VH-VL binders against Large ribosomal subunit protein eL28 (rpl28). Designs and how they scored, part 18

Target 1, 132 residues: Large ribosomal subunit protein eL28 (rpl28), of Dictyostelium discoideum (Social amoeba) (q9gs21)
Amino acid sequence: MSQDLVWSIIKKNNAFLKSSHGLTLSAEPGNLRNKNSLKYSGLARRTTIDVAAVNGKVVVSSKIVKKAAFPAQSKKTTTFSTVNTRKTARFVKTLATQYAPELRAAALGRLHRVQSALRSAKKAAARKAKKN
Short names: E, the ipSAE of ESMFold2; O, the ipSAE of OpenDDE; V2, 0.75 times the mean of E and O plus 0.25 times the DockQ between their complexes.

## First folded at step 5 (VH-VL; framework fv_ecleralimab)

Design U1 (from C16 with heavy chain K54S, light chain K30E; at its last look DockQ between E and O 0.17; V2 from the best seeds 0.00; counts 0 for: pae E 11.1 > 2, placed apart)
Fold by ESMFold2, look of step 5:
Structure U1 (fold): chain C 132 residues (1-132), chain A 121 residues (1-121), chain B 107 residues (1-107)
Amino acid sequence: as target 1 above (132 residues)
Amino acid sequence: EVQLVESGGGLVKPGGSLRLSCAASGFTFSDAWMHWVRQAPGKGLEWVGHIKSSTDGGTTDYAAPVKGRFTISRDDSKNTLYLQMNSLKTEDTAVYYCARGDDWGFYFDYWGQGTLVTVSS
Amino acid sequence: SYELTQPLSVSVALGQTARITCSGDNIGSESVHWYQQKPGQAPVLVIYDDSDRPSGIPERFSGSNSGNTATLTISRAQAGDEADYYCQVWDSSSDYVFGGGTKLTVL
C-alpha cells in the first residue's frame, strides 16, 4: 500500500493551546494524495512545509526532495519559543524562498495564525493568574 | 569521507583571468549546494557566491563585489565545482575556499583547504 | 547592509571558560553559526543554529543567542582551542554574512 509521506510534528502535551499537527503544505499543487497519483507524480519526493503549535511552542517541519531517499534524515523539525516571533518568521521565509517559493505566503499566513493563537492563550492564562 | 580539494590558484596581473576547480568526493555532489568563500591575507572570511544543486535548478548567486566578473559552474559527472574569475583586481587577492552548504542552505558544513590567488602588478 | 561585530581578541587561562561575542541588530532573530580556524587551516563548523553541535565537536563548545548578541562559550579551554573564531548568519537581504573574527589565545 502506497501512502502520503507527510511531515508530522511532535506529540501533544498539556499546554496553553493544545495541538500536535498542522496543515501540511507541498511544493506540488493539486490533489495528489490518492494511491495512483502518488505512484506517478513522485509525491513522496516533494518538498513540504508544515507549521503547527505544539505544547505552546511553534514547530516548523519540512521534507526536502533532495533527501527523500533517506526519509528520517530528510525531515527537519525546528521548535521556536513564542518570544522569537521574528526569528521564526525569517526562518520560514528563508526556507520557503530556498525550496518552495510558491508556499511562502501560505506558510507565513499559517505561522501568523499559530502565533496569534498562542499569544491569545498566554494573555488568557495571565488574566486567570492575576484574578486568583 | 567528505573531501573538497581546490586547485588552480596562482599569480595573475590585474585585468587577468583564472579558473579555480574544486574536486569533491564522499557525498552525492549533484544533491549539494556548493559555495566559494574567500579570505584576504590577514583578514576575515567573505562569501563569494554559490551554485544550487542540479536538482534545484543549478542557478547561481554572487556577492556584489564579484557580480558580473565571476562565474560559478559545476560538472556533476566529474564531481567538480568551478570558479571562473575575469577582470581580476588587486582586491581579489585571497585564499579561495570551496564549501558545501547544509541541507537548508544556511551554513557551511565542510570546507576545502583553499587555493591562493594573488593579483599584483 | 547587515553587519556582525566581534571583538578582535579574547584571552583565557588554560582550563577556564572563554566567551566570544557576536553583535548585530536583532541578531537574536537570526540563526547564528560559528567556525573555528586554526593557523594555516580551513575553517571548521563548531556550532550551528545558535547552539547545536555537529558530530565530533565536544560538548564544552556551546552557544546562545538573544537580543543583539550571540555568544560562543568554550568551557575547560585547552591549548588546542587557540584559533580564530567567526560567527555567520544568512540574511535575506545580505546573503551570507560573517563577523570579522576573534583570535582566541589560551594562556
Scores: ipSAE 0.008, ipTM 0.567, lowest interface PAE 11.1, mean pLDDT 77
Fold by OpenDDE, look of step 5:
Order: sequence, then C-alpha cells, then structure tokens
Structure U1 (fold): chain C 132 residues (1-132), chain A 121 residues (1-121), chain B 107 residues (1-107)
Amino acid sequence: as target 1 above (132 residues)
Amino acid sequence: EVQLVESGGGLVKPGGSLRLSCAASGFTFSDAWMHWVRQAPGKGLEWVGHIKSSTDGGTTDYAAPVKGRFTISRDDSKNTLYLQMNSLKTEDTAVYYCARGDDWGFYFDYWGQGTLVTVSS
Amino acid sequence: SYELTQPLSVSVALGQTARITCSGDNIGSESVHWYQQKPGQAPVLVIYDDSDRPSGIPERFSGSNSGNTATLTISRAQAGDEADYYCQVWDSSSDYVFGGGTKLTVL
C-alpha cells in the first residue's frame, strides 16, 4: 500500500488525532511536529524519524518499511545518556540526511525541544530534592 | 566472534570480469549492511559500495568510479556477500575488503583481511 | 565530493601523546570515525562517532571533533601503535569518504 493510500485512510481517523483550538494535531510516534499531514505522519510514511524523551534520556529512532505491499517494518533505536551533547545533534542531522532529508529540520527541532524539556525536568527534580 | 573472509581475488586482464565473495560469521548476517572497500597498493582506503540489510530493503549504492561496472549482492542463506566486477580497469587493482556496517550505515565496525585483485595486461 | 585532509605522517616518541588531525569543511557537523591499519593487515575501527571507542580499544585512544578539524589522540604511545590511521565520514551524497591516511611513527 502506497503512502498516499494509507494517508487517505488514516488522515481523518486514527487513534492519535487530537483537536485543539480548531486545529487537528497528531500525537503519533514518528510525527516530529505533531502535525496531521502526510509529511510528518509516523503511520503513513514508509520512512520515519522520531526523537523522544524516555526515562530522562534522548531516544532517537527510525522506522523503515521495506515494501509498500508488505509492511515489514524495521525499527532502529539509539539512546543518548547525556542530554546536552552536540554529538546527539550531529547524529540526528546525519540520520535525517541518510534516511529522510526532508525531515532534518523537524528532527533537529524536536531534539532541541526534547533536550530542553529534559533539562527543565532535571532542574525541577533537583529543586524538589533540596526542599526535602 | 565476527569473521569476514574474502575470496576470489586474482589476476585479470583489462576488460575482464571477476567475482569476489565474502563469507560472514559470528553475527546475524541478514541484519547487517555490508560494504566493499578497496585499497590500491600503497594508497588509502576507498569505499566501493554497499548493500543494505534485507530488513532495510536490500538496496545497493556504489562509488562513482565503479558505478555501472560493479554489482554487489548478498545471499543471506549462505551468509555471503558478493562483488561482481565487470569491465575491469588497471586502476581497479587493489586489495578488496568486505566490511560490516554499523546499524545506521555510517561506518565500518568489522573488516575482512581482504583479497587482492590485480588488473594487468 | 566531500574531502578529508590528513597529514601524511606524524611522529611520536614512545610514551608520549600523538595527535592525528582530519580536516574538512565544517567537519564538526559530521560524525567522524577512525581506523587503524597496521602493515599487511586490515583496518580496525578505533573510534566511532567522534569519540566513542569500540570494545577492546584501549582508553588511551580518544577522539574529538569541532569546527573544521577532527582529532585522534593516542596517549602513552606504544610501539604497537605504529600504523596508518584513516578518518572517515558519511556525507550527504551517500558517499563514504576517507581521509588520505596518516602514517604514525613511534620513535
């Protein structure tokens, strides 16, 4: 099944759609901008990149669908233990260039947001620890 | 233990053909990107081409100097990587290494000992 | 085509620190990998992703990458470190690019 066909089926009806202020957003894995569009669809695209925070770490993942007719998927994941590393940014940049150049900017943007969130969470935790 | 063993090298005339093999062991071959890298005598390393894992589509890519002449293939049932070299040129003379790619396809984490290909009239 | 430039040779005294550079335009934005090749042997990965070491590689091998230069540092150089060293990147053209190699001599 082509990406376009899949998108036509799921664009209005999937478990990850969220409505906010008249906008339809998506929380699906692999959607780097939370936009309900084919470009950013983690479900419809044959190749996706995802950057997420998991257990206080940055997790970068990719999904590759081998054939449109046979949805065998390959998922690869790399975990970065350090939140503030240029290395992670370089990795994401390289990864996006390798697998989905059109998602490079979005992937780096997501990385920045994830790292920022993790830093904030860490600070908040530290503050709580001092109060106790 | 990861092992890569190249074979098939030898002497060939310009315009001739040669097929190299790389026998892999010690890892799940079907999951690995595999590469060919060559080294001319007394020169540096030069990437020749790769074949992605079957899981990642099994597609191939080649360096410009060998594109259209060389073909990379794999037989996962035999844990073997191949390099079919056609229309060989003198500048193709080199030790040819098979190498395993990392999971993302950015670098080479294991190398064979190489097999020498000599193209000479 | 992306190009990586390495010095042809570097010399280091036994027990001292060797530094091998790899230069490229904005190489700091790329992931750099390093290989050691001893005479008559196959290359061996010694550093990947700028600074990470494969298992079995001594800690005295380290890597850094910033700006236009990546550096392989070999501290406490041993006679066995005498080899050719190659840097490598994957570029946006889907090409795997090697530096020209540096011969390290341990004196």
Scores: ipSAE 0.469, ipTM 0.845, lowest interface PAE 1.6, mean pLDDT 92
ESMFold2 (binder alone), look of step 5: mean pLDDT 93; pTM 0.955

## First folded at step 7 (VH-VL; framework fv_ecleralimab)

Design T10 (from T1 with heavy chain H50Y; at its last look DockQ between E and O 0.06; V2 from the best seeds 0.00; counts 0 for: pae O 7.2 > 2, placed apart)
Fold by ESMFold2, look of step 7:
Formats: C-alpha cells, structure tokens, sequence
Structure T10 (fold): chain C 132 residues (1-132), chain A 120 residues (1-120), chain B 107 residues (1-107)
C-alpha cells in the first residue's frame, strides 16, 4: 500500500491520541508540526517519530513497520523526565538522523515546544502552591 | 511574502517607558511564535524574549536582564506584536528586531529593526 | 546559561573557502542555527538545524556540528559574503543563546 493511498484514507478517517493521565500536545500521532500533509502526518508514513507530553513527561515514539498488518505493535516508546532535557534532545536527534533525517528539524522543534509547555506548566503549579 | 515592520523606537531617559510595535503580514500570525531580539550599537545579537502562538498557550518568556521590566504581548486580530519596556536603563540602548518562529525552532524572518536610545 | 564562543573575525581570499566556528560544551547535542547580518541590515537565516539551508540560500553555504564545535562553511567566497555571522541555539536548560558574532572579511 503506497503512502499516498494511506494518506487519503487518513484524511477521511482522522484519529487523534488523547492521554487519560496527562497533557498530550499532538492532535495527530506522529504529526510533528500539526500540519495536514503527507510530509508531517505520522499515520501516513511507515517511518514515524512522535514527541508528546504524557503525564508530565516527554514521550518519544517511533515506528518502523515491516509488518503492515500490525503497525501499532512495532511502536517503540521512550519516556524522559523533564530534568533530562539534553539527554532527550540527543536521543531525538540521533533517532531522526538514523531513521528519518527529513523529519529531524521538525522533531527537534516539536521537542522544544513540548519541553517549553512542560516548563510553563511546572511554573504555574508552583505559583498556585505558594499562593495557597 | 513575509513582512515584519517594527515601529515606536526613539529617545527616552533612564527610568522611562516605551512601547514597540511589530506589524506582520504574509503569514498566519496567530500560528507563529514571535521573538524580540536586540543589538546594541556595534555589538552582537541578544535574545530578549518570545510569545508563543495562542495554540501553544500564548505565554511569554524573557531573558534575565529584562525580566520584570519588559512585557511582550500580541493582538492576533491586528497581526501585531508588542514590546512594552519599563524602567529603561542605558544598557537597553539597541536596535530592536521582531522575528518570526512559526514552529518553535528557528527565527526564519526578521524585521528591519527600530532604534531605542536610553540616555540622560 | 549556556555559552557559545565564536572568533571575533575571519578573513578569506576571494574564491576561497571560509570556515566560521561556534564552540560550546557538547554543542553536537544541540541544533545550531546560523544568521548572516550585512552592515546596516537585519539578520538573515542562512543555516538551520546544523546543515539545512532555507529556500534562497546558495549551496556554497553549508554547516556541520559535532562534539564541541559547529562550523559554518562558505565555499567560493564572494565579496557579498562579507558580513557578521552569528550562531544560535536553544539551550534545553535555559533560553535562546547567540554567539558573540564573527566578522567575515573577504580579501
């Protein structure tokens, strides 16, 4: 199945990951810039990278599928605490460089946005705790 | 084409205030993070702060030398970025640039800058 | 906060290759962006994410980043390349950081 055909199916049947226990910054899994196009749609590509905030942590997910019938089961997920910002960046840069170099800039930009959002959320929570 | 035009620079005394504007066109302003970057005469570039897109929460962050004195805001209905500068010091003398960052990564378009001079 | 160090100036003969360095502790783990600023003008992004060129930037501009050093390379230097060049990162533990700038002189 070609990625153009996969993309046409995704455009008709959108699915978005929602976390039950935390903030998820991706409206579509693997869509690093939240743009509706084949280049940035994680569901349309067989090689994908997703970066999201889940339960107050940075979650980096990747998918390389040799078994097209079981795409979700090939997904690798690595979770990073917010104190390991440089380690997380090195991991994402290395992963994208090896498996999806065309996505590297977008993945690192998405990581920056996710880390910034988590930092802002921590500051807001700390401010509320001191006020009370 | 992307266009950014700063205005509102001028001469002020130490302790004074000034508000800069940056008029944006040629892109979806509400989707972009916007930065202020300054450059003292004959010196290098110094990041001042940013404001996120509303989609990303619309919050701000600032470099330490200006934190508490400068406030970045945006009006998406007017495609305009603002920098309110209070308690100005002679060290704030610089050309102030606005810059676009539409996905939180690199500053890919810059305005021409507006000069702020803080002098007795 | 994270510090980036650039040489104050670099000279290159017309038609030769210029290399401008940007040094930082483990800078290879960052995405490095490069800006060109000609006298009296606003900065222009010439390289992002270590080695990628924005539309309109000629291929003679290239970049690399590993270890403690990122490098902007300008092959076949032209008189019009004479400018100040700044490296920049987002420090994942602090805010946005620029290098001090390098004046490129084309002889």
Amino acid sequence: as target 1 above (132 residues)
Amino acid sequence: EVQLVESGGGLVKPGGSLRLSCAASGFTFSDAWMHWVRQAPGKGLEWVGYIKSKTDGGTTDYAAPVKGRFTISRDDSKNTLYLQMNSLKTEDTAVYYCARDDWGFAMDYWGQGTLVTVSS
Amino acid sequence: SYELTQPLSVSVALGQTARITCSGDNIGSYSVHWYQQKPGQAPVLVIYDDSDRPSGIPERFSGSNSGNTATLTISRAQAGDEADYYCQVWDYSSDYVFGGGTKLTVL
Scores: ipSAE 0.253, ipTM 0.724, lowest interface PAE 4.3, mean pLDDT 80
Fold by OpenDDE, look of step 7:
Structure T10 (fold): chain C 132 residues (1-132), chain A 120 residues (1-120), chain B 107 residues (1-107)
Amino acid sequence: as target 1 above (132 residues)
Amino acid sequence: EVQLVESGGGLVKPGGSLRLSCAASGFTFSDAWMHWVRQAPGKGLEWVGYIKSKTDGGTTDYAAPVKGRFTISRDDSKNTLYLQMNSLKTEDTAVYYCARDDWGFAMDYWGQGTLVTVSS
Amino acid sequence: SYELTQPLSVSVALGQTARITCSGDNIGSYSVHWYQQKPGQAPVLVIYDDSDRPSGIPERFSGSNSGNTATLTISRAQAGDEADYYCQVWDYSSDYVFGGGTKLTVL
């Protein structure tokens, strides 16, 4: 099944669609821009890269769909601490070279946002601990 | 080899303006966050501000002492970083460095700096 | 605003170990970076992310960060290590903060 065909089926109807201020956004895994478009679709694209925060860590995931019927078979996940920001960035940069330019840029952007958020969370937690 | 070369420094009177440039080479400039950092004579390093990559929105932020007076910009087509300094004060006298931030929240490469002297 | 405190100066005998501290409230929650600046030169990154070394930086340089104190350790101090050293963090408010700097003298 082609990416276009999949997109035609899911673009208006999937569990990850969100409406906000008249815009349709997507919270689907692999959607690095949260945009409801084929360009950034984590569901429709055969090859995807994802950067997410999980349990206080940076998780980088890559997906390669060889067959439409088995989308979950080719997933690679790497987990990083936010302490090693530069190393994580280097990893993502290197990995991202294997993807389309739009996804490369998006991946790096997402990484920065995720790292920033995790740092902030850690700081907030530390402050809270100090008050107790 | 990564290189950063600042220029545009000089003597200016209080209330005057000056624009600094930083020419970058040896890396993909458009992907990098860039910083200005200054150092008054005999003093420590002081962060001035940064500009993000276009991918990350190209937004800027500034230290409180220069906010509203200084503007950071970039021309990716020319691999050049700028610092527009308006309403200069004597306390702005410093060597001004441009530095690259390669996604580490650290400045891994610095230019040689350019001296700005604000004096009546 | 977030502040980093460094000693004004540290002295070390040739071949001995120097330790330069950087103190900040819960600094252990930050990634601390260290810069070396020799007289008349631009700063050079010597440690990033608390303990990582850039390429070209000798293994004599190491870093640690916990609690309220980050430490730059320079083992087997050499004459060429005499310089000013600055710690730096990125605060959650997106501000980049430098310590006041420490002058290291090698005796």
Scores: ipSAE 0.015, ipTM 0.676, lowest interface PAE 7.2, mean pLDDT 88
ESMFold2 (binder alone), look of step 7: mean pLDDT 93; pTM 0.953

Design T12 (from T1 with heavy chain D31N K54E, light chain S31N S94Y; at its last look DockQ between E and O 0.07; V2 from the best seeds 0.00; counts 0 for: pae O 10.6 > 2, placed apart)
Fold by ESMFold2, look of step 7:
Structure T12 (fold): chain C 132 residues (1-132), chain A 120 residues (1-120), chain B 107 residues (1-107)
Amino acid sequence: as target 1 above (132 residues)
Amino acid sequence: EVQLVESGGGLVKPGGSLRLSCAASGFTFSNAWMHWVRQAPGKGLEWVGHIKSETDGGTTDYAAPVKGRFTISRDDSKNTLYLQMNSLKTEDTAVYYCARDDWGFAMDYWGQGTLVTVSS
Amino acid sequence: SYELTQPLSVSVALGQTARITCSGDNIGSYNVHWYQQKPGQAPVLVIYDDSDRPSGIPERFSGSNSGNTATLTISRAQAGDEADYYCQVWDYSYDYVFGGGTKLTVL
């Protein structure tokens, strides 16, 4: 199985790939349920957690606000392959549990949706490659 | 059985360089995140840095005291982890351990360590 | 920059229960891991995720974590439990942070 063929099919069929020519964040950073409520907004000062598919991998982005007002942490990004589902889930759960427990269910739900979409795209790519 | 064996430690003068190796066996090295942890004589454990698996992007993170001076790399074809240490200081004197992080963000297997002494 | 504080030493009578603390601001929201290190040896993971034991670790090792304190408990202390013990978390800045270590002495 050609990994280049797999990626071309995944890129075409993955609903989470938008405006991507490399490693990039989702179109709405920190918006885990595609809503503009304060709970899910990535643009407020609050802790943000975003989970997206980028270039066929799971990308988790976060901004953790530890201290009031004065210093702000830069946005941090971590990439996981689709084979590391347990480690990815533990990573997202740990961030949310520590700093934004109200986002935990939403972040894990989005992770599940992203992983499912990537799995489906890989399956479709494998069928097309087998024909060739 | 999981085995991690460090090598390459020794005596070096301040400002010098040294490269450590960690030979791994008994697990799928290419899927693992790997760490370096050090321990100065008579002192506690101090995290140095880690490298993710290549499938997870192969990126590294470092503790502040070593950023810009130390570089972690891996060669999955040889099941080997490396630590390149440049601009060494006397404060870098320690036993250096490599350790595996399978999935829990904890170090579940450790090597026996290699001693690095930085002294004028 | 997250900091973990442990007592420098703890003593326990043979056969009694030892408790080693690890203090940190809101440590109860972290997953705390514990390592045992005997003289001249590499550390060994004895507790992970606050209270879970890896395969091969006796049930007399247990852990808890709430508020600002995590605790490693060693019941029926044996001479072979004499070691340094370290707590560790994975921090908000994605760093791995160790406590300063506690020397356990079994009398």
Scores: ipSAE 0.054, ipTM 0.663, lowest interface PAE 6.5, mean pLDDT 80
Fold by OpenDDE, look of step 7:
Formats: sequence, C-alpha cells, structure tokens
Structure T12 (fold): chain C 132 residues (1-132), chain A 120 residues (1-120), chain B 107 residues (1-107)
Amino acid sequence: as target 1 above (132 residues)
Amino acid sequence: EVQLVESGGGLVKPGGSLRLSCAASGFTFSNAWMHWVRQAPGKGLEWVGHIKSETDGGTTDYAAPVKGRFTISRDDSKNTLYLQMNSLKTEDTAVYYCARDDWGFAMDYWGQGTLVTVSS
Amino acid sequence: SYELTQPLSVSVALGQTARITCSGDNIGSYNVHWYQQKPGQAPVLVIYDDSDRPSGIPERFSGSNSGNTATLTISRAQAGDEADYYCQVWDYSYDYVFGGGTKLTVL
C-alpha cells in the first residue's frame, strides 16, 4: 500500500490520536513532532526515523518500506547508554541525512528534547538519593 | 545502597573453563546494562564485554581478545550477572570486575572483583 | 581500534593542582569518563561525560575535553588522591576503550 492510501485510512482513526486545545496530535512511534499529518506520521510513511527515551537511554530507530505493493518493513534500532553524548548527536545527524529535510530537523529537535528530559530525570533521581 | 559482589574466581589450567557470577542489589537490576572489566596483575583496566537490558534487546558485545570464548548472560529474576569463560589462556589471568551502566552514568558502580588465575 | 594515551605518572605537591591528560584522535567528539583506583580497591567513577561529577565526588575534581585531549583536573590535591586514574570512552561500535592509566603521586 502507498503511504497516501495508508494515511487516508488512519488519519482520523488510530489509537495514538490525542486532542488538545482544538488540535489533533499524535503519540504514535516515529512521529517526531507529534503532529497528525502524513509528513510526520510514523505509521503511514514508508521511511521514518525516531528518537525516544527508554530506561534512561536514547534509542534511535529507523524504518524502511521498500516496495509499496509488498510492504516488507525493515526496522533498525540503536541504543546509546549515555544521556548527553556527542556521539549520539553525530549518529542522528548522519542517519538523518537519509531523510527529508523536515525529518532531519525534527529528529535533531527530538534528540535534544529527549536528552534534556533524561538529564532532568537523572538530576531528580540524584536529589532523591541525597535525601535518603 | 548499590552493591555488586563477584564470585567464582580461582585457579584453572589453560584450556579450562570457569563461570563467574555477580550478585547485584540496591537498584533495579533488570533496567541496567552490565559490564565485565578485567585487570591483569599490575596492569590497567580492560573491557571484556557487556550485556544490555532486556528492554534494549538483551544483546551482548565482547572485546576482540575474548570473542568466541567468553559468554555474558544475566538472570534478572536473581539479580545476577554471569561470565562464562571457556578455552582459558594464561593471558586471561586477571581480577574480573562487574560494573553497572545505568542512566548514562557510564560505569558508575563496580564490584570488589574476583581473581582468576590461569596457570599450568 | 581506538586508542587512548595517558602519561604513566604524574606528581603533584600537597595542596597543588594535578592535571592528568588523556589523548586520542578527535577525542573531543567522544564523551570521556574518568575512574580513580586506589591500591587494592575497585575503580570509582569520578567524572563522566567529560565534566560531570557523580554524587559524593568533591568539586576539586573536574574534567574537560576538546580537540585531541581530555584532562582530569584535581585541585587542592590531598594525600588521599594518590591513586591510578583511567580515562575511558565508548566508541560507537560498542567498543569500550580505557587509557593505560596514570599513577598520581602526591608529594
């Protein structure tokens, strides 16, 4: 199936849709901007990149669907053990060059947000530990 | 309090096998990546290998000198890390440390180590 | 394989500042971690991600990393700081690389 066809089916009806202040957002994996649009859809797009936080680490995932008629998906996941690593940024930057400009920017943005969140969580945990 | 306690070290002949254990406590073991690092007598630290958390795939990686001979595994239900060492060589003689890698703190906690001596 | 080079030994007078270097090709692109190891003891993480300190590590310990050299700085050196210090990086291919270690002597 084409990504356009998939989008036409799921754009108004999927488990990841969220309503907020009159806007429809998406929490779907692979959606780097949380926007309900084909441009950022992790479900509909044939090629996606994702950056997420898992167990205090940064996880970068990529998906490639090679043929529209035979949608065999290939997913690759890379985990980084450090919260604030330049290597992670370099990896995402390099990987993102294979994607559309909009997704490249989105991926780097997501990385920074994820790293910031993880850093905050780490600090919070450290504070808690000191109190005990 | 985070604690790591290695055990299983001892004297073994070249070509022999040995299994080390690392008992973990004081943290959610299942969420942590775990490392083995060794130190030959009077020498520096040398990374042996690691195992990821199950959530991150539970996969292992090894240093070149031990690939094919050493196997790292974990039992999250027992909060225990293992190092199976086969085809041991004299150059494998070292204190073996287990270390935690959690929340991007690198190897933030280490055990006391256990000595493995490979000698004829 | 990636290699890290440390001086074999560094000496510092009591109360003075010690600097231990760790050199590697474009090491500034890596996050460098530092470990302290006292005789007969396990290593202790003293700096991670170039310049961050774990809880319990004195502010006298600091780190920097740029170009081809990372540096562990120990200000106001104390007798208890005498130890071996190791730098370490994670290379993208999941190769964890340690430096050769530096023996710090406090005079």
Scores: ipSAE 0.000, ipTM 0.618, lowest interface PAE 10.6, mean pLDDT 88
ESMFold2 (binder alone), look of step 7: mean pLDDT 93; pTM 0.952

Design T4 (from T1 with heavy chain K54E, light chain D52N; at its last look DockQ between E and O 0.06; V2 from the best seeds 0.00; counts 0 for: pae O 6.8 > 2, placed apart)
Fold by OpenDDE, look of step 7:
Structure T4 (fold): chain C 132 residues (1-132), chain A 120 residues (1-120), chain B 107 residues (1-107)
Amino acid sequence: as target 1 above (132 residues)
Amino acid sequence: EVQLVESGGGLVKPGGSLRLSCAASGFTFSDAWMHWVRQAPGKGLEWVGHIKSETDGGTTDYAAPVKGRFTISRDDSKNTLYLQMNSLKTEDTAVYYCARDDWGFAMDYWGQGTLVTVSS
Amino acid sequence: SYELTQPLSVSVALGQTARITCSGDNIGSYSVHWYQQKPGQAPVLVIYDDSNRPSGIPERFSGSNSGNTATLTISRAQAGDEADYYCQVWDYSSDYVFGGGTKLTVL
């Protein structure tokens, strides 16, 4: 099934849709901007990149569907520390350029947001530790 | 080769305004986050503010000393970064640098700077 | 606000090793970047993410970051290494923060 066809089916009805201030957003995995669109759909797209915070680390994931009839193809995940920000960014950039150039900016943006959040959390934790 | 060239610096009276420009080349400007950093004479580096890429929202953030007075903007069609400085103070006297951010929260390329002197 | 502290000056003999420190509260949790600035010139990134060298930066430059102190190490100091050096981090609450700078003199 083509990504266009999948999108036509799920765009108005999926478990990840959220309404906020008159806008329809998506919380689906692989949606780098939380926009309900084919471009950013983690469900409909054959190729996706995702950046998330997991256990205090940056996790970069890619989904590649080579054949429409076989969606179960390979999810690859790579984990990074927030200490090496540039390296992570370079990885995301390279990955996006290779598999989804149109998502490069979005992926890097998500990475920045995730890294920011993780740094903030670390700082908060450090402050708490000093009080004890 | 990445190049950043600042312009627009000069002498201005306190309370006056000045607009700085930074011409960028050698990279995809529209994808880059950009910074302004200043350095008072004989002093250290001080971050002024940044602007994100349009794809990342194009939002800006500023250092406390300049917030409300300075505005950063960009024209991607011209590969140019701007710093609008209003209500200038004597303590704003500095060489102003534009710098590129390569998603590392570091400035990997800098211009040569342009001098802004605020004096009565 | 988050603050970074550097010594005002460091001296090193020609061919010896210079170490410039950058101190901050739990700075080891941050990514520290270092900039070199020679008189009348713009800053140049010499170390990013604690210990990485940009292209074109000599191997003589190295960095480390742990606990409350980051360190820029310049081995086999050359006359051309005489400059001001600044450490920098990004802090959620204070945005981009620079150290006060260290003047390195090569004797």
Scores: ipSAE 0.014, ipTM 0.678, lowest interface PAE 6.8, mean pLDDT 88
Fold by ESMFold2, look of step 7:
Structure T4 (fold): chain C 132 residues (1-132), chain A 120 residues (1-120), chain B 107 residues (1-107)
Amino acid sequence: as target 1 above (132 residues)
Amino acid sequence: EVQLVESGGGLVKPGGSLRLSCAASGFTFSDAWMHWVRQAPGKGLEWVGHIKSETDGGTTDYAAPVKGRFTISRDDSKNTLYLQMNSLKTEDTAVYYCARDDWGFAMDYWGQGTLVTVSS
Amino acid sequence: SYELTQPLSVSVALGQTARITCSGDNIGSYSVHWYQQKPGQAPVLVIYDDSNRPSGIPERFSGSNSGNTATLTISRAQAGDEADYYCQVWDYSSDYVFGGGTKLTVL
């Protein structure tokens, strides 16, 4: 089943868009620009990179198409704290360069948005705590 | 086609205020981050600040020289970006550009700029 | 804050290859963007994320980034390439940083 056909089916039932951690981000794995298109849908791509906020941390996930047949065995996940912004960016840049260079700009752009959203949520929580 | 049109530039005295506007078309303005970048006559580009989309928190960041004096806002119903400049100084004299940052963390489209002159 | 350094000027003979450098500490870990600005005009994005060309930018514009140096390369330089060129990064915090700009002269 071609990726074009898979995407056609997914487009009809895309239900991953939702709010998380006081911000609104797409829940569709691997959709780096949160757009409903084949180019950026992680469900339609075999080699994918996902960057998301989970429990106040940055989570980078990838699937590698040149590996084994079972998706769970090819999936890798790395979690970064919000203070390691440059290290996280270096990791994402290196990963995308090696496995999905056509996605590198989008992956780093999504990392920027995720880190910015987490910083904003942290500042809002700090202001609330200061008000007693 | 993406278009950005700045307006509101002019001559203002030190200590004065001025509001710039940037009218946007050809893209989903509410999904984009928007920047202000300035360029003093004969000088290089200097980032002023940005405002995020509502979905990314809707907050602003500013360069140190303007923080506390400049305020960036947006009106998504009018597809318009604003820069409110208060307590203006002669070193704020520059052409002010608005720019879009849709993805890839680059400013991929720029307006033609509006000149602000701060002089006695 | 993070700094980017560019040479003040670069000269290239018509039809030859120009190289404009942008230096920064560990700049290879950043994504570098390049803008062209002709006199009296707005900047135009010519390279983003080190080496990608936006639609409408000729293939003779290319970029690289490793170690402490990013480079904009303009092959087969034309008179119309004469302009100021700025490199730029996001510092992975809240600041966007431009280099000081390089004036390219085509001889």
Scores: ipSAE 0.536, ipTM 0.789, lowest interface PAE 2.0, mean pLDDT 82
ESMFold2 (binder alone), look of step 7: mean pLDDT 93; pTM 0.954

